# Designs tried in a protein design chat: VHH binders against p0dx41. Part 7

Target 1, 281 residues: p0dx41
Amino acid sequence: MASFIASDQDVKNFLTAPSMNDQEGIGFAYATDEAVLKALIPAPLKLMAPVVCGYVVHMGKPTFSAPYLEESLFALVSYKDKMMGAYPINLLLHGPGAESGVIAGREGAGIPKKLADDIELRRNDNSATATVERHGKTLLNVSWTAGELNDPSIMKQFAGQLALGKEAEMNSFFYKYDIDQHEDGTNHFSNVQLVATQLRSLADQVEPGNLSIQLESTDDDPFGELKVLKPLGAAWFHFDTSVMFNTLKLDEVDAATTMPKLLTGRYDRSFFNPKAATYII

## First folded at step 1 (VHH)

Design e2 (framework vhh_surovatamig_d1)
Fold by ESMFold2-Fast, scan of step 1:
Structure e2 (fold): chain B 281 residues (1-281), chain A 127 residues (1-127)
Amino acid sequence: as target 1 above (281 residues)
Amino acid sequence: EVQLVESGGGLVQPGGSLRLSCAASGFTFSNYWMSWVRQAPGKGLEWVATISQSGSETDYVDSVKGRFTISRDNAKKSLYLQMNSLRAEDTAVYYCARGPTYYDFLSGSKTYGMDVRGQGTLVTVSS
């Protein structure tokens, strides 16, 4: 039997860099309102373009869990005009490994992960669909059809290129923080910091195509705030490997300014107002 | 020295099957994407199929999808192409190739690079 005391080997294994290998699904991009998207980005990150990127993927071989499905909406940002990368606004997970994915991402990397009630990702020949359901709404409904991007000319300004068969290094920016409860029962934010998690990924499939996308909102997941002004394109992709090989601590940031932009992606409305929760006793 | 040596080519009738093999040496085979590329008489080089380092992902030119299967054995440092339902249009010299692939997301163009290829094996599909 296993023990509540982990072995030295278990501790060493736990500290190994996590990988999300055999990752495949739909990646997409659409144009949104610049002022709205810009307001969501905490300083010192700067929005690069009025574009929301996203994906719905299956993680086939995570090193820390059983397989699971994951959705994300993210912005393209820069730090000090030298580092560029993704700033994830949300992540929703579903499937056998989803709970482990949420725990590992939130505790270790400050990633804004929640559990979805359902995620479906289906491919048939040259078409694919994905839906994400949470709290009674289909928050995201996307489809990809192999062929031309919706707007190849506009996408050329933002998307760039993927090199198949070469490892690419990419930055994802996250904010990490602590919540400390004092003797009077009040909670305080501390150690609020901007980090860049660096991913080394090997893409072995990218198939461009037309995007159809529809968003719905709930108070817990206000996807409708990121209005779809124009679909730009989608692709079916596969990453053979994707390793979180390094994390850089970039900056310590002001809690009062930063924390309001981090909470909705991590917590539901019941954390802010107990009367918003459903109770069964 | 990096070497790729193809074998298994020959004469086959339309609708028949053939299996090509490629033996790799002089590099860490398991660290590279591998491809099959062909050249029909009087025509340019055409990419046929590619396989990732682990073999988890494969891709094919549309004309061979469902008929050809690329596979690899990293322990044996070997690449394979199983060719079924062969057509006269499949007549070509087939080359085993090592190299990166590049994909332009915006244009939808795939470019299969070859930093090394073998000497080729001739496949003739005729009645």
Scores: ipSAE 0.000, ipTM 0.155, lowest interface PAE 11.8, mean pLDDT 84

Design e3 (framework vhh_surovatamig_d1)
Fold by ESMFold2-Fast, scan of step 1:
Structure e3 (fold): chain B 281 residues (1-281), chain A 126 residues (1-126)
Amino acid sequence: as target 1 above (281 residues)
Amino acid sequence: EVQLVESGGGLVQPGGSLRLSCAASGFTFSTYAMSWVRQAPGKGLEWVATISGSGGSTDYVDSVKGRFTISRDNAKKSLYLQMNSLRAEDTAVYYCAKVRSYGDYEFTQPGYFDYRGQGTLVTVSS
């Protein structure tokens, strides 16, 4: 029988590294405005290319929840010109395990996760589509068709990171922070820090193809800020295993310059402006 | 309202032939890959064959390669399985199945198949 007091074994199990096994979907990349994308990247991280990467995937066997769908847009960044990886700008989740995914990712890893109203991911034969809906808009609509990339010159950058049958390690950079309420009722940011979380994945399927992509904006999720100047390519992929295993604390950063770049990906407009429109279904 | 209705099963002697049919409704048939799966008495579901939405690609389990042919008629919204050189081990209930869509969760159907029909019984015995 369960208790409000967790057992020692339950606490030990809670601290086990999360895995997102049996993961598949569409990965993609497109060229965007360099000045816009560069402005979104907080100071110790450096933008590597004027490219937005993204995915829409189904997490078939997470260790911490029922299955769910997840979308992300991210930039490719470096830290001190040596450590490279992804800087996620947003993540939206939907499906049976989505609430657990949001809670675990936000609380444990500083990941900018929100719930979508709907995410669809469908594959038939050599084509696939994905849509992401939130607050009355289709924020993202992507299509993959098996074949050549839109820009074949990018092929080596896509293929190298998703090598079949070989375990690959990737860094994702996040900013973690505390929100402390003081006696006067005001909230204050503290312990604002850059971390790198490491992901170890084994790809058993990668199928390159042509990308079609459309973005829409809301004030809560301003995807249209990351304009699609040129689609570069897409792939359908499957990860047999994907384990989030290590987190490195890299830098303590200035709250005043960093926090403005973190809030839109984590909170809706109702947190910033008491007169902002908020819709409840 | 996805519906799959199988027909064409029956009793045949070893070495005989049967043609199974599946009538599909409630979805855009031509955009989905379709499969035949079977369940022998006292056993779990076994995948038999898959055909792409366009009909351009087909795959088979090794035990039926060269004996079974999967085909489709998108205008008629129908799926077929031509079964030749039937063996006693082919005895099973055969189901028409729609490939799983991840935006449409099927909580009661674990595995790769979104929907399956009522099935049609094939018995291979003298």
Scores: ipSAE 0.000, ipTM 0.192, lowest interface PAE 12.7, mean pLDDT 85

Design e4 (framework vhh_surovatamig_d1)
Fold by ESMFold2-Fast, scan of step 1:
Structure e4 (fold): chain B 281 residues (1-281), chain A 126 residues (1-126)
Amino acid sequence: as target 1 above (281 residues)
Amino acid sequence: EVQLVESGGGLVQPGGSLRLSCAASGFTFSDYYMSWVRQAPGKGLEWVATISSSGSTIDYVDSVKGRFTISRDNAKKSLYLQMNSLRAEDTAVYYCARESGWYTTHLPGQSEFDYRGQGTLVTVSS
């Protein structure tokens, strides 16, 4: 039987880099309003293109939990015009391991994770669908059909991130912070920092295809702000391994200009005004 | 090519003061959190103090709070540790260290340091 006191070996195991192995699902991209997307990106990150990328995946063999489903919408950004990567705007999780995934990601890696009420991912032959439901709305509904991308001209950019049989490395940018309670009766933000988490993935399946996508919005998860102007493409993929292997501290940032852009992805409206709660049971 | 060079160690009497310096080269100093860590004779490595890339966020191990002050000069690519009210238990080799993680881990056996210097010896004795 387990103890509240972890063994030396358990502590060593805990400090091993987390892996999201046996990961599969739909990855996609669509064009959106440049001014809207640009406004969501905290300095010193710069938006690279007026494109939202996303995925809905099943994590079949995470090293820290039971399997779960995960959704993300993210932007492509640069730091100091030399370092490039993803800036996740949201992540929603559902399934047996989802609670552990939220805790591990928020506590250890500063990842903006919430729980969805439901996520479904279904593949039948050369077609697949995914839906993400939260607080009475289907926030995301995507379909993939094997074949040509909606815009074949982006194939090079898309294929470069999902190179078959090769380890690919990518950066994900996150902002980490502390919340301190003070004697003036308020909480204060401190230690607001830009970090790059580095991910190493090995893809063994990538199937390009046509994207259909619909977004709905709630005050807690305003997906409709990231309007779909033009679907660009989708793919069904499978990663054998995906390891978060390194974190780089990049910059300390001003809380007043940064924190307003971090809260909606991490908290529901009840944190700002209990009378504005939109959660439906 | 990353290099950290400490200086300023020496012999001091209990209650005395020393100022340690660290000169950094081979990387963009202003992009990294920097720490001082120490190793007493026959002991493991102990974290002492951390300062953020801009210098606005600072943290210390409890045993040195109120006695030690960490600071940096990004223009000079230098890190400092002002040590006051020195005690015999502060006797150690002091290392300048570059952090790789977003937050230093104070759990024994955890290290988020990519690079350390050669160290500078501080001896507190009469």
Scores: ipSAE 0.000, ipTM 0.117, lowest interface PAE 18.7, mean pLDDT 85

Design e5 (framework vhh_surovatamig_d1)
Fold by ESMFold2-Fast, scan of step 1:
Structure e5 (fold): chain B 281 residues (1-281), chain A 126 residues (1-126)
Amino acid sequence: as target 1 above (281 residues)
Amino acid sequence: EVQLVESGGGLVQPGGSLRLSCAASGFTFSRYWMSWVRQAPGKGLEWVATIKEGGSEKDYVDSVKGRFTISRDNAKKSLYLQMNSLRAEDTAVYYCATLGSTYYYDTRSPEHIDYRGQGTLVTVSS
């Protein structure tokens, strides 16, 4: 049965679209500094609003791994004024399936994934909390209380996209790239490309509520750069199904202007300072 | 006021079976992750098994995998532990415990327990 040479059937199974079924947790949004957030968004994507969105969720039935917890902070962006979607700034994963999730996401889809030291997500009745810990800091602490959003005026913008019992399609934008060693003793970036991964999700639970949020920074995960100027709202949600069903290759981009905006979400400071690496490891 | 009441313990021969029950009250049981933890004579608390609020996910300490099954009935506000192929080393007081609706993968630490019951004694002896 097991071999270092995969069977034709194993290759076919590997190429099946990945699904993150039985996904639930806290989704949230807060207002941040427009100039700071806009500077983080690589061209040709355009920031749509000075808002950071995020989630802390449990992936109950991934098709590619054991269950795991995942955090993300993302911006709402447009491409050529035709496509809209999420641009994830970070993702942190924890739990039995987390390592597989990091490998699959980084290798297959260019997703900026790292491992957290701990993620907790807890719901009691009409309240829920989540914390994300890495390198000795609680990077994110959020709470949701069922009821009115902090800013009720934004309710309509997001409720329509998470309509209960209907399949919704959404875009997530990622940058894919190659890193190759060269004879001069350096690494070179190549094939830097903007892609849209398209998801189809079926929500069976969405409960709006009030957001409380706190961020802390480390050099590896500078969450405090995305200051919380105003909490806007949160929701507890559950997706019965969520399938990555398509990838669109949109644009080739300039490595020199793009790569500086991609590295912090994917690599720790030891990659940028050979001296620091000696002290850390 | 959270209350957890265990029952079903007793004396059983090695290789035998017991089913433990826990009746919960004072909180919304269906929204809480639940665990069984045990304490053998002269030892500390040991996590045994955890179940997600909806029953979709279960986890066990290695020594009981394949022998014990955790389950719940949210309508009856009850938690169960089916114990098969019992061994002398399974002798302990068994406690029903709540973790809240916590998605936490290190369930082995007693610090993640919000509440526990009074316990039910299981003695495995010939």
Scores: ipSAE 0.006, ipTM 0.311, lowest interface PAE 9.5, mean pLDDT 86

Design e6 (framework vhh_surovatamig_d1)
Fold by ESMFold2-Fast, scan of step 1:
Structure e6 (fold): chain B 281 residues (1-281), chain A 126 residues (1-126)
Amino acid sequence: as target 1 above (281 residues)
Amino acid sequence: EVQLVESGGGLVQPGGSLRLSCAASGFTFSSHAMSWVRQAPGKGLEWVATISTSGGSTDYVDSVKGRFTISRDNAKKSLYLQMNSLRAEDTAVYYCARTPYGGYSLEIKPDYFDYRGQGTLVTVSS
């Protein structure tokens, strides 16, 4: 039986770098409206291309939980024209380890994780499908078929991401903040800051293919804002290892201009309902 | 107690049609992906079809694609399998099955499912 007082060894183990090992699934990209996507990106990050990237993956051997499934839609961004990486717009998790994944990501790394009602990911031979369901809608439905990309002209960019058997380092950009309650019961944002979480991954499988993608929208998860103008391609991939090995504090940012762009990805509409304030105790 | 109760099986001639039904109780039906699995005489269990929680996504074993349609009615807590153009090889006991969580699998196998019903027999014979 464990105690409410953690041992010194348990504390040390808790502080080790998290890994999402044995990760596999569908990665994809599609073209979207540039003005819409650009408006979603908080300064000082800059959008690099009018493209939404995404994935639906199974985390087979996370170090902090049982296995789980995860979906993300993200933009490709730069910081000060030197650092490049992903800016996740949403993350949805489902499965035995999903609750632990949400807690660890939100508490430790400021990652905007929510629970999906269901995520399915299935591969049969040279085809695979994935669906993400939440609050009565299939928010995302993707299919991959091994072969040519939808847009073969981007194959060089995909081939650049096919560095098999080599460790690759990637940045993911997140905004962290505190919510402080004042004596009058009002909440205020403080310490709003841009961070880069750095991942080191070892890919041992990447298979390009054709993408089919459908989005549905709800007020809690407005995927339809990121319209599919043109599917670009997909790939089935497997990472043997993927470690969050470092986090860099980059910039303090203005709450008034930044926070409106962070809330929908982190909270549901019930948080914005004035009636909820009547039940604060 | 989780219960899945299948019905609609019977004797049908080759080329005929049957509609199988499954009534679910004891869990939140709308929150689970559901499947049909079958066992032919003298053979192992075979996955047939899966449907997502909303019904927006479906998958089938190759041998039934274009012939079978899986559907669900979350308000009625019911799962269906419409079987058309039936063949002698479709003869089997058909089971309604619940997926334990999101349907991750490199291959969909019968032992992936956490609950099955008692089954309904489909015999395709002239």
Scores: ipSAE 0.005, ipTM 0.305, lowest interface PAE 10.1, mean pLDDT 86

Design e7 (framework vhh_surovatamig_d1)
Fold by ESMFold2-Fast, scan of step 1:
Structure e7 (fold): chain B 281 residues (1-281), chain A 127 residues (1-127)
Amino acid sequence: as target 1 above (281 residues)
Amino acid sequence: EVQLVESGGGLVQPGGSLRLSCAASGFTFSSYGMSWVRQAPGKGLEWVATISYSGSSTDYVDSVKGRFTISRDNAKKSLYLQMNSLRAEDTAVYYCAKGFDHTSTVYTRLGNPFDYRGQGTLVTVSS
């Protein structure tokens, strides 16, 4: 029988590290404008290369929801020249588990998640395609064809991120914040913090290939600003396990310089155009 | 070249069961996701079930959830569909298809995404 009061065991289960097991799809990378990408990265993170990485995957066995599809575009960054990892610029989710995925990621981990209107992922033999649709546009259209990367010179770096048959640990950097309403009615950002969430993944399939990619923009999701200058490569991959096993608090950061770089990935334009009252507040 | 050979279809009464098999050759079976799709008389192709290359992930169209089970044996290069509690509306030619497709929306929009199908096996659910 269900109750609004969770059992002690339910609370313990809720606090267990989340896993995105049986994860499968297309990973890819392309070269973009360095100045544009660098401007999107909040200090103290530093851009490592003028490259956008991305994926479109199916989460087959998440521990917190039904299965769902997820897209992300991210940059490769460093923190204090010692810690390296991904800085996700966006994540879009769709499918039966998508709402739970958005809630869990935004509320618990500061992840910039929104719902897509549709995400499609299809593989036929040695080719695969994925599309991401939101607010009347196909924001992302990617294809993978098994074989050589577009730029074979990056093969070793690409393969290193998806080591077969061995657990690999990776950092993802996120900014967490609170929005506080004060007694005068004004809203303020507070507790703006850089964190590193650590993933431990076991890849049991990686197939390199050629990337084709097209981006479109809306004001809510301006993907076209991350212009595709040169496709670098793609791979079809499968993670048997992927666990968010740790989160490190790294830095408190200045809200005024940081928050402008966080809002578009988390909110739509309707949040930025409220009607103001004409009377004193 | 891809070759898929389906078998196991036949005439069965409502509430009955059938097990379909697909023998695959001409590709590395263990490296690819597989699907079952069907075509009812006078209708277009409909995706039924998908299984990942390892067998760890499965998906089904809502009308067959709880009744059908997709499985595979990579050592035997074989795909299976266990069909229980069969209904008249399950009457169709069933095709084994190479590839992985996560959404019925993709199938619905594109009509026929699985041109790499085998010859099919007929399932008739009738008295």
Scores: ipSAE 0.000, ipTM 0.286, lowest interface PAE 11.9, mean pLDDT 84

Design e8 (framework vhh_surovatamig_d1)
Fold by ESMFold2-Fast, scan of step 1:
Structure e8 (fold): chain B 281 residues (1-281), chain A 124 residues (1-124)
Amino acid sequence: as target 1 above (281 residues)
Amino acid sequence: EVQLVESGGGLVQPGGSLRLSCAASGFTFSNYDMSWVRQAPGKGLEWVATITSSGGSTDYVDSVKGRFTISRDNAKKSLYLQMNSLRAEDTAVYYCARLEYSSSYRGQTYFDLRGQGTLVTVSS
């Protein structure tokens, strides 16, 4: 019988590092406008290349939820020229475990997660497609066909990001913050901080291929701002294990310059519109 | 208890219409993509239609496109299938099904919960 008071064992289980095991799908990269992408990256992170990376994956055996589908667009960034990793611009989730994934990621790690209205991922032999729909638009439509990358010259860099049969570690950079209610009825940001969470993955399948990609925008999810100037490549991959661990607090940052770059990935436009109580019984 | 209960089946003449309903209970209906699947006499299960958790997207098997419409009401925890221009080939037991996930390696779809079914007979 469950209680609103968790047992000591339940608390211990809750504090176990989350794993996204049996993860598979399409990873991809495309070239975009450098000035646009650079402007989205909050200091002190630095953009490394005018490239958007992304994925659409199925999380088959997450330790914290039922299975779900997830999309992300992210940039490759550095911190103080010593740490390198991903800066996620967005994540959209869909499926039975999606609500748990959104809650855990936003509350525990500062991850910019929202729910999609639909995510579809389909593979048939040597081709695969994925679509992400939210608020009446197909924000992302991507396909992979096994074979050569769109840009074969980047094969070494592309293949090197995933190590077959070996544990690979990477950093993901996130911003955490508090929103405080004040007695005048306004909200204020506090404790705005840059953190890095490490990810340890074991890939058992990576199949390079050709990328086709289309983006659409809504005001809530302005994917079209990250224009596809040149598709670079895609791969179908499978991770046996993928574990988030070791969160490092890196820096305290200025709210005024940082928060404008964080809100669209976490909140819809309804949070920014004035609201009036207009009902009579 | 986690349940799906179908209703609305019956005998109809070719060219007629029926509306099937499915009542869900024991789980958060609005979190799941839902499907209708059918089994004709002496045949295996055939997927018919899917609707996403929000109702924003739908998909259909080619043989029913333009004739069937899947819809849902999350507030009422109900799934529907409007069937128009019915043919003898549409005769089957129709099942409401919950998707385990909407995608899979090698193009397969998995259902983790199915109702007891409702019989649709199209005959003159």
Scores: ipSAE 0.000, ipTM 0.152, lowest interface PAE 18.4, mean pLDDT 85

Design e9 (framework vhh_surovatamig_d1)
Fold by ESMFold2-Fast, scan of step 1:
Structure e9 (fold): chain B 281 residues (1-281), chain A 126 residues (1-126)
Amino acid sequence: as target 1 above (281 residues)
Amino acid sequence: EVQLVESGGGLVQPGGSLRLSCAASGFTFEDYAMSWVRQAPGKGLEWVATISGSGSRTDYVDSVKGRFTISRDNAKKSLYLQMNSLRAEDTAVYYCAKSWGTTVTSFYDHPEMDVRGQGTLVTVSS
């Protein structure tokens, strides 16, 4: 019988590390403007290369929701020249489990997740396509064709991020914060913190190929700022298992310099300008 | 703000046992990995054991494996170290320590602990 009071077992289950099993889709990389990408990365993270990485994946067996599709564009960054990993610039979700994915990621890990209006991911033999639609635009359109990377010289570097049949641990860096209201009704940011969320994944399929990519931009999701100068490559991949097994608190950071770089990836323009709000009745 | 209070130290004979306790306050105890570190007379700090925030993972320095057990009670906001088969070389002040993250790996990445307590003295001698 349902109750607003969770059982002891439900609380215990809620606190178990979330897993993203049976994850598959297109991963890709393209070269972009170094100065533009570098400006998006909050200190103390450092940009490692003038490259945007991304994916469009289907989460087949998440432990906290029904299946859903997810898109991300991210940078490759380092922390104190010791830790390396991804800094996600955006995440968009769609499908039956998408709302739960947004809530869990934003609330639990400070992950900048929004809902897309649609995400399609389709594979036919040795080719695949993915599209991401939001607010009347196709923000992302990618295709993968099995074979040679656009830039074959990066094959060894690209392959080094995915170890077939072996557990690999990867860092994703996020900034968490609180929004507190003063007595006069004004809000301020507090407890702005850099964290690393760690994934342990088992890849059982990686198929390199040629990337075709197109971006469209809106004020809510300004993908066009991350200009495609040169497609580098794509792969179709499958993770049998992927567990968010740990989160490290790394630094407390300055709100004034950090927060401007976090808001667009997490909120729509209506949060900043009521005249930008849109609706359908 | 963050406070850690150790207890349970004392004098024991070689081969004896002690249980150390640490009472934590001022933070969300279950969100952080916790460690025991020790300092022998005239020596530096030595890490002894770590337990993850949930309690599902533990790790130990080789010299205490099979003899010491780290555990926690998140409802009571308490950390424990059960010390069995004590040896003269285990003589030290034992400190409870809060890590920067949620797992045993957090301590290896950030061996500088966020907070440590006042300590409790363990003396192993006849």
Scores: ipSAE 0.000, ipTM 0.151, lowest interface PAE 18.0, mean pLDDT 85

